# Designs tried in a protein design chat: VH-VL binders against UPF0304 protein MJECS11. Part 13

Target 1, 168 residues: UPF0304 protein MJECS11, of Methanocaldococcus jannaschii (q60310)
Amino acid sequence: MLSKIERLILANQYKILKILENTSEYDEIIKILEEGYEIFYDEILGHIFDELPESEGQFVLDILSFYDIVVEPYKQKNPNDHEIINHPYSYFKGFDGNSETKYMAFVRFLIEDQKKFSFVAKYAKKTDNFNSHFPMLDKYRKMVELWESKYNKKYDLKREEILDILNA
Below, E stands for the ipSAE of ESMFold2; O stands for the ipSAE of OpenDDE; V2 stands for 0.75 times the mean of E and O plus 0.25 times the DockQ between their complexes.

## First folded at step 4 (VH-VL)

Design x2 (framework fv_nivolumab)
Fold by ESMFold2-Fast, scan of step 4:
Structure x2 (fold): chain C 168 residues (1-168), chain A 119 residues (1-119), chain B 107 residues (1-107)
Amino acid sequence: as target 1 above (168 residues)
Amino acid sequence: QVQLVESGGGVVQPGRSLRLDCKASGFTFSSYAMYWVRQAPGKGLEWVAAISYSGGSTYYADSVKGRFTISRDNSKNTLFLQMNSLRAEDTAVYYCATEYLDFYGMDVWGQGTLVTVSS
Amino acid sequence: EIVLTQSPATLSLSPGERATLSCRASQSVSSYLAWYQQKPGQAPRLLIYDASNRATGIPARFSGSGSGTDFTLTISSLEPEDFAVYYCQQWSSYPYTFGQGTKVEIK
């Protein structure tokens, strides 16, 4: 699963860390890599998760942007628009922590680590840190698709256009 | 139109239990997080508990952890606070609240219900 | 837990004067701070959310400022109905916490 060059690079990296940290903690890992004991590679690579494809990352950025720059500012300007404020999808609910774990983790990274989407970030407590507890992918995909195809991702949407997307 | 109404307060002896209800109307209750905040006579506000819109997550002040349980029934638009092992220092007016128009602050509050823990 | 300290405990002023209330957090709460007004026998009323945004229906004489650990609520010219107790509250992390309150009373 690792090439000889990859094993050489990783073994050398662990040898450097061993010296810097003044520890023998990496000796077993170095031996595994140098000897090629593939059965134990997961002990080294187990922290590294599968990629979130660029298109899926962009989708998450798009739905967060829709809430952060369209929906939340609209609600601030129109506090008596109860139809939008009371809409089931009037705020970003997160992703399902069981079936959509990768997407939930990415949202948390964007908000907690990168400090982005400040309006959406205020819902962290309300949403169990953006764990929706039911699948949201299909719903958000329909919303993003409609915002892109029908409204050209315009941020200055009118009331009826916002409702159209929320009802997607 | 948006309204929260507390009930269930009263006088109870130390060590006993009491349940508070908060009935919501005028908004989609199942879409909003709910809070309990209390105020002892002549004292300041103390946040007690929070519950997510689905009921899947609950949070408590350290003073009530292990004794109080917040829960909700979205089909009945009702929030609950089950208070066990009550102590004299739990004597307070209990308010339910939510973040409705101004989601970034608790802008809708009930009128409060008094809980007195005394012999 | 994040501790919020309000000062002064009591502020004695006359109608028409400016009131300045302070709230200090034991650690940074960014802008995640709200201000409430409470009158005797009533539930609290939200005045300011997210440090500086006036809540719906709140008069322009109320303003909030600050970020991080130091926050201020200002009432530019006190009206008779403004004599009340004021609380700050952080929602940066659980448990949510309130300050101990500042009482604004007639001189």
Scores: ipSAE 0.000, ipTM 0.467, lowest interface PAE 15.0, mean pLDDT 87

Design x3 (framework fv_nivolumab)
Fold by ESMFold2-Fast, scan of step 4:
Structure x3 (fold): chain C 168 residues (1-168), chain A 119 residues (1-119), chain B 107 residues (1-107)
Amino acid sequence: as target 1 above (168 residues)
Amino acid sequence: QVQLVESGGGVVQPGRSLRLDCKASGFTFSSYAMYWVRQAPGKGLEWVAAISYSGGSTYYADSVKGRFTISRDNSKNTLFLQMNSLRAEDTAVYYCATEYLDFYGMDVWGQGTLVTVSS
Amino acid sequence: EIVLTQSPATLSLSPGERATLSCRASQSVDSYLAWYQQKPGQAPRLLIYDASNRATGIPARFSGSGSGTDFTLTISSLEPEDFAVYYCQQYDSWPYTFGQGTKVEIK
């Protein structure tokens, strides 16, 4: 539901665009907003996606950071540690493109648009552009929660501490 | 305009230390990984070091590991390379670079700064 | 470390000819390979990344192909400005490594 003030603001914005673009194509939208025809609001708002909450965004940043600053550096320093290198969760696998689509999209935004997490980014090809094809949220939440609660988000972790988090 | 400018190069004796700086401008420096690449006179390119956007991850070529330290100050838009225990083989033009427009490739480079380690 | 071997060391051609440059990796790098152009006195310029994607602003005459251990950079019709040294670089594994370069010179 849009408030009366929101409808006034939007209607006035479309009136300004109407003048600037010298067009009548906004007349219907203006009438919908001024009269309050709620059934047609999705025609105006339909291309705007629902928010990813700040806490969920921070969670994604945290799991990407864990791989970028803990796991990848450890593997580089210890190339013969096959237990960690061959661990099922030794690299960031992405999120499920069907059930976790918004999280996968956010990862792609961070890596492709913002160019962050460069050491994780090299796995894009191996992970079908960070589409894990199976749900990962619960697993990554357990890993992030353990990293934060037990290890205080420390990046200089010992081998057994990294395994503890990977096995969460 | 996206730009990287190296400084700090010069002539130094073997066994001594030198620090290189790379000043970034025209882009959100804190969002991008940074690299050092060197080129000895008349030779090819050699990757030296990498640092993640936050500074939390660093990687080095085997030839410099334990002697060189890459670091960054995101508040100053500056990348550093601290070079210790310098050898004649470290003589090269040192470039800083980043992956800005094109994912996976270093598409922005500085002009380079010459480091000469004399015997 | 992964060793990249470029061939030939020198390629002597005339403007308008096709140039084909090879880069071979000592082990698989999947598609994590980039190509750079360098002219005397200048910093390198990114041409191709992820084996086959042209970098922003790079002319269509440049193309890359290959995966695994065998990669090719092709310049379909050499322009005067294309005579330079070309390097391949892998970013599959740390440390990152460059090939030794192929010099494309005027015949």
Scores: ipSAE 0.000, ipTM 0.518, lowest interface PAE 13.5, mean pLDDT 87

## First folded at step 5 (VH-VL; framework fv_prolgolimab)

Design d1 (from a30 with heavy chain A33S S54E; at its last look DockQ between E and O 0.51; V2 from the best seeds 0.00; counts 0 for: pae O 12.2 > 2)
Fold by OpenDDE, look of step 5:
Structure d1 (fold): chain C 168 residues (1-168), chain A 119 residues (1-119), chain B 106 residues (1-106)
Amino acid sequence: as target 1 above (168 residues)
Amino acid sequence: QVQLVQSGGGLVQPGGSLRLSCAASGFTFSSYSMYWVRQVPGKGLEWVSAISYEGGSTYYADSVKGRFAISRVNAKNTMYLQMNSLRAEDTAVYYCATEYLDFYGMDVWGQGTLVTVSS
Amino acid sequence: QPVLTQPLSVSVALGQTARITCGGNNIGSESVHWYQQKPGQAPVLVIYRDSNRPSGIPERFSGSNSGNTATLTISRAQAGDEADYYCQVWDSYTYVFGTGTKLTVL
C-alpha cells in the first residue's frame, strides 16, 4: 500500500508531467492515486523493482572490491603465478541471471553506469556481462566471510591469503 | 589431477530405489557445484540434477522431480543421487560432473555408471 | 523448455572443415557449450561460453553463436574427431542439451 503522502507526491508528479507533456494520458493514474485504488498500483509501479537490501548491496561491493583491488592487481604483478591465474575463481564471474538477477543487475549498474571496478570491467565480454548462468551467491559469501573473519578484510594480502580466499 | 569416481547403480525393478555416489579428488570439493547427467544407450545426453557448493541449492529436471534427490557431504568429498520410484525410462548411464576449470561448462566427468530398471 | 536442434549427422573429409549447428530461439543471447563424446567414454568439453576453448583442446576447434544458431567449427578434420557432439545451455534452472550430432570423418 501507499501512504497518503506517497500518493500525494506521486499524483503531483504526474500532474507535473501532464502539464509538461500537454497530455491527458496521466489522468487515470492521477485519479487512481488520489482515490486510492490499490488494485491498480502494480500497473503504476510495475517498473519499480523490489529493493536490494543494504547488506546485500554491501556484500556485492565487497566481493567486487576483493577482485578489483586484490586479485586483479596481484595477477597483473605476478603473471607467472599460474596457480592463481588459472584458478577457477581467479576472476569475478558475475551472478546468475535466472536466480540472482538483482545481484547481476546491481553489478552491471556499478560497472556500466557508475564506471566502478575497472579491472573487473574488462571481463564483461568473457562473462556474458557478468551473467554466470549458475548461482554464485554461496561461493562469494564464503569468500567474503573468510576475507572478513580470517583476514580482517584487509586489501594488502599475501599470495597464500589470496589463494585461501579463492579456495573458500 | 582432478577426477570423479562413481559407484553404485546396477539392476533394479520398477518402483525400486538406487543410490549413486560420486567421489571427488584433486580439488577443493566444497568450492564447486556438482551435476548429474544421464544418457540412454544409443541416445543423447540429458541433464538430471545440480547441487550448489554447500548443498544449499538443488535443481532437478522435470522428468525426475519428486523422485530423485541430490545431496553432498563435503567432508567426504562425495556427492550422491538418491533415485526412488524408478521407471523403465530411467534406464541410462549416469555421469557425475563438475565445472572446475572455468565454471562455464562441465569440464570434469566421472566414468559413468549404468542403471537398469527392468522387471 | 528451450529446444536445441542439431543435425543428426555431419560428414567431413579428412583435412576439411566440419560445421555443426545448434539451433534455438534466440540462442545467441545464451552461452553455449559444446561437448565431444566418443563411444564408451564420458563427454569432453571442447567449447564453453560460445567461443572459448578449454586447455588441451586443439585450436582446430572453434565456436560461434549469434541469432538463432550456435556453430561448432572443426577445421582440418582428423580421424580422431569422429564422435558425437552436443551443444548445451543453462536456462531457467535447467541445463539443456542439444539433440546431438554424429560427425563422420571420411
Scores: ipSAE 0.000, ipTM 0.547, lowest interface PAE 12.2, mean pLDDT 91
Fold by ESMFold2, look of step 5:
Structure d1 (fold): chain C 168 residues (1-168), chain A 119 residues (1-119), chain B 106 residues (1-106)
Amino acid sequence: as target 1 above (168 residues)
Amino acid sequence: QVQLVQSGGGLVQPGGSLRLSCAASGFTFSSYSMYWVRQVPGKGLEWVSAISYEGGSTYYADSVKGRFAISRVNAKNTMYLQMNSLRAEDTAVYYCATEYLDFYGMDVWGQGTLVTVSS
Amino acid sequence: QPVLTQPLSVSVALGQTARITCGGNNIGSESVHWYQQKPGQAPVLVIYRDSNRPSGIPERFSGSNSGNTATLTISRAQAGDEADYYCQVWDSYTYVFGTGTKLTVL
């Protein structure tokens, strides 16, 4: 649902675009907004999603930081540690593209647009661009919760502490 | 040696129940999601059910929802499929499987067990 | 309720190249896995994520995936390649299998 003020602002913006682009493409959108045909609002707003809460954004940053700062550098320095290297959670798998879509989208934004988490980024092809194809939220929350509660989110983790978090 | 060994198949009448077991060895079972796939004799593969690594999430094909229950006991390295209200169309070879190398497809399969629903 | 359509059967002369297709709407945006199944046996993964071979799978097995078609290619076909072949994708919490193709080596 849009307020009357929101509809007025959007309709006026489309009228400006119509003039700037010299096009009739926006005529129907303007009518939808001015006359309030709510059934069609998704055609205008369908790509605008609910906000990702700050706590959930921080959660994603935390799990990415754990992998990028702690796990991946450890693996690079310890290539013979097969228990960690072959651990089922040894690398960041992403989030499920169907049930965890906004988390996956935020990961892609952080890596592709902001160009962060360079160690994690190398897994893009292996992970189908961070689509894990299975829900991961429960596992990652357990990992971050253990990291926070038991290890105070420190980055200088010993081998046993890393493995403890991976096994959370 | 990564292995899945199945048991519990057999002949049962329509409306009956059967429990399938899938015992794992050679890997840390509690770290892997598990799957059931079935195959009607002479036909193709059909995904049936999935369970997350800690058992917190379960998933089912529409054809079995409400009749089948997947579960696991991580301390015993074993996954189960409880099949209730069985129908003739449930007759199939049932496979358990996992993605041992994540994102690489189902690379570990059990040997299969036949379930026959007939009078 | 996506359907991954495969031909019912494909024949290939010994030593020639076989191609098995897997059709699906915009399947090129999916990661496609391929399985070989011989009679009375469990399936065996032969290609994962479109074009990668697991350890132990001969280099003559290859895969591609673009547009609406994924393809399994078996070069220099041998008698031992005779089997059923299935493609697979992930969709909406399900693993969707293709309809299956029987490969016959003549």
Scores: ipSAE 0.008, ipTM 0.493, lowest interface PAE 11.0, mean pLDDT 88
ESMFold2 (binder alone), look of step 5: mean pLDDT 90; pTM 0.919

Design d2 (from a30 with heavy chain S30D A33S, light chain Y95W; at its last look DockQ between E and O 0.02; V2 from the best seeds 0.00; counts 0 for: pae E 10.6 > 2, placed apart)
Fold by OpenDDE, look of step 5:
Structure d2 (fold): chain C 168 residues (1-168), chain A 119 residues (1-119), chain B 106 residues (1-106)
Amino acid sequence: as target 1 above (168 residues)
Amino acid sequence: QVQLVQSGGGLVQPGGSLRLSCAASGFTFDSYSMYWVRQVPGKGLEWVSAISYSGGSTYYADSVKGRFAISRVNAKNTMYLQMNSLRAEDTAVYYCATEYLDFYGMDVWGQGTLVTVSS
Amino acid sequence: QPVLTQPLSVSVALGQTARITCGGNNIGSESVHWYQQKPGQAPVLVIYRDSNRPSGIPERFSGSNSGNTATLTISRAQAGDEADYYCQVWDSYTWVFGTGTKLTVL
């Protein structure tokens, strides 16, 4: 259910679009909003996704930071550490496009739009643009939790500490 | 010019201690792992120790574990090898090395330092 | 743990091709490096990761690695190639050197 104020704001936005685009394609939407036909609201709002909560956004930033600032530089400077380099989670795999779409989309936004996490960005092709095709939330949550609780979210980690987090 | 210059070493009695130094120049020292390799005169090469770029990780050959300690001070572009409880079998020329130009191969070496353990 | 076995010595006539082998269990799955060492000098990397040649190393030097044997090949051998040669692998967080081969150029 939309409030009268919300309906007014949205209707005015579409009226502006109508003028700018010199089209009548928004007339029905405007009518739905002004008359308050709630049954059709999904047709208008269906493409607006639920919010990604701040805590979840921070979580994504944290796991990306771990890989970008800790893991990737370590691999680059320790190319003979095969245990780390060949570890199943030695690189950020993204999130599942089916069950973790909001997270995947946020990662893509951070990397593609904001141009952040340059060391992780190179894995775009390898990871199908950070679509892991497998749920990764639980694994990443365990990693971040261990990183924070046991290692105080420190960036200058020892090898064994990095490995410990990867094995979380 | 990339180079490693070693110092320290010499003659010491069994059970004694020595500290070797390896000074780096011509490259970003804190970006690369460093190594110690030793060679008994007339014999082959033996890896001794390794230290990661930040010093956060160290590795040792079984023959020196518990007796030798590798360290580095990146601000000084210098790596060290503290050798304690020295034995006759530790007698060798000690080289410091790094992988600068190519991954996986030790492509930069010091000039070597002779360590002699004898009564 | 791993043992890298090299022949004690190899002889080659001037201008001919020398081959130095490095044997190890499934060494073909590892990256093998080769070093040249002349008397009184530090080792010099001549081949890295099986077949790659560092800058400054002549094209006469080449490497291969498959199965249980890595091979350093020195074509058109010169007097200056006379030296000790060592293979090397990284395994279980240790560097392992081969036993070394003395190459004599006749």
Scores: ipSAE 0.013, ipTM 0.563, lowest interface PAE 8.8, mean pLDDT 92
Fold by ESMFold2, look of step 5:
Structure d2 (fold): chain C 168 residues (1-168), chain A 119 residues (1-119), chain B 106 residues (1-106)
Amino acid sequence: as target 1 above (168 residues)
Amino acid sequence: QVQLVQSGGGLVQPGGSLRLSCAASGFTFDSYSMYWVRQVPGKGLEWVSAISYSGGSTYYADSVKGRFAISRVNAKNTMYLQMNSLRAEDTAVYYCATEYLDFYGMDVWGQGTLVTVSS
Amino acid sequence: QPVLTQPLSVSVALGQTARITCGGNNIGSESVHWYQQKPGQAPVLVIYRDSNRPSGIPERFSGSNSGNTATLTISRAQAGDEADYYCQVWDSYTWVFGTGTKLTVL
């Protein structure tokens, strides 16, 4: 639901676009907004998605930070630690593109647009650009919850502490 | 066989432009970041630029920022370095490189191509 | 960019052990790679992640890294080891090379 003020602002913006582009293609949109035909608002707002809540954004930052700051540097320094290197969760697999789409999109934004998490970024091909093709939320939540509750989200973890979190 | 084959290079006047190419074969090109490294004859190696696997992220040494543009076309297995506003100090052998085996450093290098900037 | 300082030149007698240092602030917390470059050729990776040898690199090449110094060690130096040597780290999406060391085998 849009407020009357929001509808007025949008309708005026489309009127400006109509003039700048010298087109009648916005006439229907203007009428939908001015008359308040809510059933059609998705046609106007289709490129504006619901927010990713701040807590969920922080959760994604936490799991990426765990891999990028803790796990990947450890693997870099310890190339013969096959238990960690071959662990099923040894690298960040991304999120399921079909059921966890918003999380996957945020990962891609953080890596490609903001240029963060350089170690994790190297797994793009292996992970089909961070589409895990399997729900990962529950596993990552257990990992982050253990990291926070047991290890206070510290980055200087010992081997056994890393493995403990991977096995969460 | 895993290879990087370079092309381009040559003589150009100060202020001119030149585009270097680096063609990859024998590996899955679109899974790997690519790099440009240069070397003034008789001097050391200097990292110049990097590009992510998708081309979505690019990075530059301060000495070339704003003048050079790295790009890639994954369908052609080719990376490029567009060099604009060239200066005499850009004269060097330019190498392309990649990390083919994860975390080995730059383990695959092209053959190098000479760029000479002089009037 | 951090500066990785190497000696300009190191000399070693044939059959003896050469050590080439790479100095950097807290370099022991980084993974250090080493490259050999002969005249007119592209660099060749000889040590990766401080102390590991790629396939085809003889065992007389070894490496270490702690504190502020990484070291490339070449035992039983041969004439064919005469080359320029560069250390290198990865830092914040960039690759930083050392200043380079010319190894002369006498």
Scores: ipSAE 0.006, ipTM 0.551, lowest interface PAE 10.6, mean pLDDT 88
ESMFold2 (binder alone), look of step 5: mean pLDDT 91; pTM 0.934

Design d3 (from a30 with heavy chain S30D A33S S54E, light chain S92E; at its last look DockQ between E and O 0.07; V2 from the best seeds 0.00; counts 0 for: pae O 10.6 > 2, placed apart)
Fold by ESMFold2, look of step 5:
Structure d3 (fold): chain C 168 residues (1-168), chain A 119 residues (1-119), chain B 106 residues (1-106)
Amino acid sequence: as target 1 above (168 residues)
Amino acid sequence: QVQLVQSGGGLVQPGGSLRLSCAASGFTFDSYSMYWVRQVPGKGLEWVSAISYEGGSTYYADSVKGRFAISRVNAKNTMYLQMNSLRAEDTAVYYCATEYLDFYGMDVWGQGTLVTVSS
Amino acid sequence: QPVLTQPLSVSVALGQTARITCGGNNIGSESVHWYQQKPGQAPVLVIYRDSNRPSGIPERFSGSNSGNTATLTISRAQAGDEADYYCQVWDEYTYVFGTGTKLTVL
């Protein structure tokens, strides 16, 4: 569902592309937009996805920050702490590519395109490019909620506080 | 027997191009990020470039960005460095390296190859 | 991007203790690796993650890292320890090497 102004803007942009690319490929799209054939709008807009809500984006940033700033540096400085190093949630596993697709895609964008979270990024091969193949949202939410409620999301966590969050 | 064996190198004129190769053996190459490090004779080590295990992410030192291209062909267990628009200051011994044990630093190195850029 | 500053040279008498420093702003929050390089050879990792020795590195090699300084310590220096030494950190997908120190064993 496009407003008349949105349709006008899109039609004008396709007219510009038609000229720049010297092609008639956009003639049908221009007519669909100008004449308002709504049944075909999904063919034009099908690659535009719903937004990831800001709160969910912040949640992904939080769990990535926990691993990248707290857990991974701790493991580097404490190589003999086998309880943490061998913990089932010792590293960021990503999100399930089937049921948590928007979260996985955002992780990949943050790491591959924005080049953030460099410690976490080293796990790309081990995690099948952050596709956990199992739903992780519930676990990560418990971890972030405990980190916030009990530890005020501080980064200078002690060993026992890290383990407490991993066990959430 | 974990090993990196380099090939290539040699003399090239300023503005020219050269392609270096680094062949891996004794480990699962497609599980490891790879690195190029260079050393001007009589000078220190300088990191040059890195490539992710799958080849999709590449990184470059500012001094070579836009002129050098790192690549890999995992089916051949080989990494490459394409060097274009070469300058006299690119004269160095070039090493390939990898972090074989995660978080160890660069614990496996190739033997090095000399690249000389002069008239 | 950051520069890791090492002394250009350090001398040590045979059998004595050498200390090679690596200066960097808040380097104590980084994991520091150390490499030994002999003339005409590729570097060899001698210390990883501040203070750990790879297999085959003698126990007389040790490391520490706090504040703005990481230190490689070589006790009971031997003639075979004469080499160039480099510190290194990993920073934002890149490796940063120190400026290098030539260790001379007298």
Scores: ipSAE 0.007, ipTM 0.586, lowest interface PAE 9.2, mean pLDDT 89
Fold by OpenDDE, look of step 5:
Structure d3 (fold): chain C 168 residues (1-168), chain A 119 residues (1-119), chain B 106 residues (1-106)
Amino acid sequence: as target 1 above (168 residues)
Amino acid sequence: QVQLVQSGGGLVQPGGSLRLSCAASGFTFDSYSMYWVRQVPGKGLEWVSAISYEGGSTYYADSVKGRFAISRVNAKNTMYLQMNSLRAEDTAVYYCATEYLDFYGMDVWGQGTLVTVSS
Amino acid sequence: QPVLTQPLSVSVALGQTARITCGGNNIGSESVHWYQQKPGQAPVLVIYRDSNRPSGIPERFSGSNSGNTATLTISRAQAGDEADYYCQVWDEYTYVFGTGTKLTVL
C-alpha cells in the first residue's frame, strides 16, 4: 500500500516525465496512482526492490572491511603463513547469487560502482564476481560478531586473533 | 524433476523482432538467476544475457546490448528474451539455462530454440 | 574481456587419457567451468570451479587450473565421450566461453 503522499509524489514525477518526453504513455500510470488502484502497483513498482536495511548494509561493510583491511594486508605481509593463506575462508567469497542476491549485489555496487575495498576487488574473477554460489551470510555473521564482541572491532589484530575470527 | 522448456523463435527478416520464452518447472524459479546462451549451427557457444532471481540485475553481451531485453515473470515461472533489430548474425540456436543443482556453472538447460534471421 | 583458446580438435584412443586445454591470460586466477555437448543436444556441465565434478559425472572426468592454462582430463576414454567441449569463465558481469574442442575417440 502506498500513502497518499507517496502516490502524489509518484504521480507528480510521472507528470514531469510526461512533459519532458512529450508523451501520453504515463497517463494510465498517473491515473492508477491518483485513483489508488493498488492491484496495479506491482506493475509500476516492479523495478523497485525491497530495501537492504541499514543494519545489513553495515554488516556487509564490516565483513568487507575485515577482509580488506585486516586479512588481505596480513596475507601480503606473511606469504609463508600457509595456515592462514590456505584457510577455507582466507578470502572474501561474496554471497550466494541465488539466496543472498541482495547482499551480493550490494557488494558488487561497493566494489564496482564506488570503487571501494581494492584488496578484495582482486578476487572478482576467482569468486565469479563475488557470487559464492553457497550461502555465506551465517558464516560472515559469526565472523563479524566475534570480531566485535571479542576483539572490539579493532583492525590491528594479531595472527591468532585473525585465525580465531576465520574459524568462527 | 527440474527442467526448462523453451518456446518462440522461428524465421524473421532482418530488422524484425522475436520473443523467446523459457518455462521452468521442478524448482523454486524465483530463487535462481537465469541465462541465455546461443550457438550458431556448427559453431561455438556464446553467452547472451543473464537476469537475477528477482530481475533486479540484468547483463548482456556487447553483441546484443541495446537490442535484446531479458525479463522474467516469477509468478509464471517464465523467463523471456525480447530480441529487436535482429541481424543475420543473430541466427542461432538459443538456449535458456540456470544454476541449480551444483550452483557453480549452468547445470540446467532448455532444449534450445532456433532463430533464423534471413531476407 | 578474456579470450579463452582451445585446440580445435583432440583425438584419443579408447581407454586412453584425453586432455583438453583452455588457455587464457592468468586464467588460473579465475574459476573455470567445462561443458560437454553432443550433436543436437544442449551442453552438459562436467566440471565446475576448476576441479569440481557435478553429481552424475564419472570420476574419470577431472579438471585443473593454474597459470595460464585450465585443463579438462578424461581418463579411460569411452566412445560416449566423443563430443565438443567448452571451457567457460565469469568475468566482470559476463560469461565467456572458450572456442571449443572436438574430441574424437578412436
Scores: ipSAE 0.005, ipTM 0.537, lowest interface PAE 10.6, mean pLDDT 91
ESMFold2 (binder alone), look of step 5: mean pLDDT 90; pTM 0.912

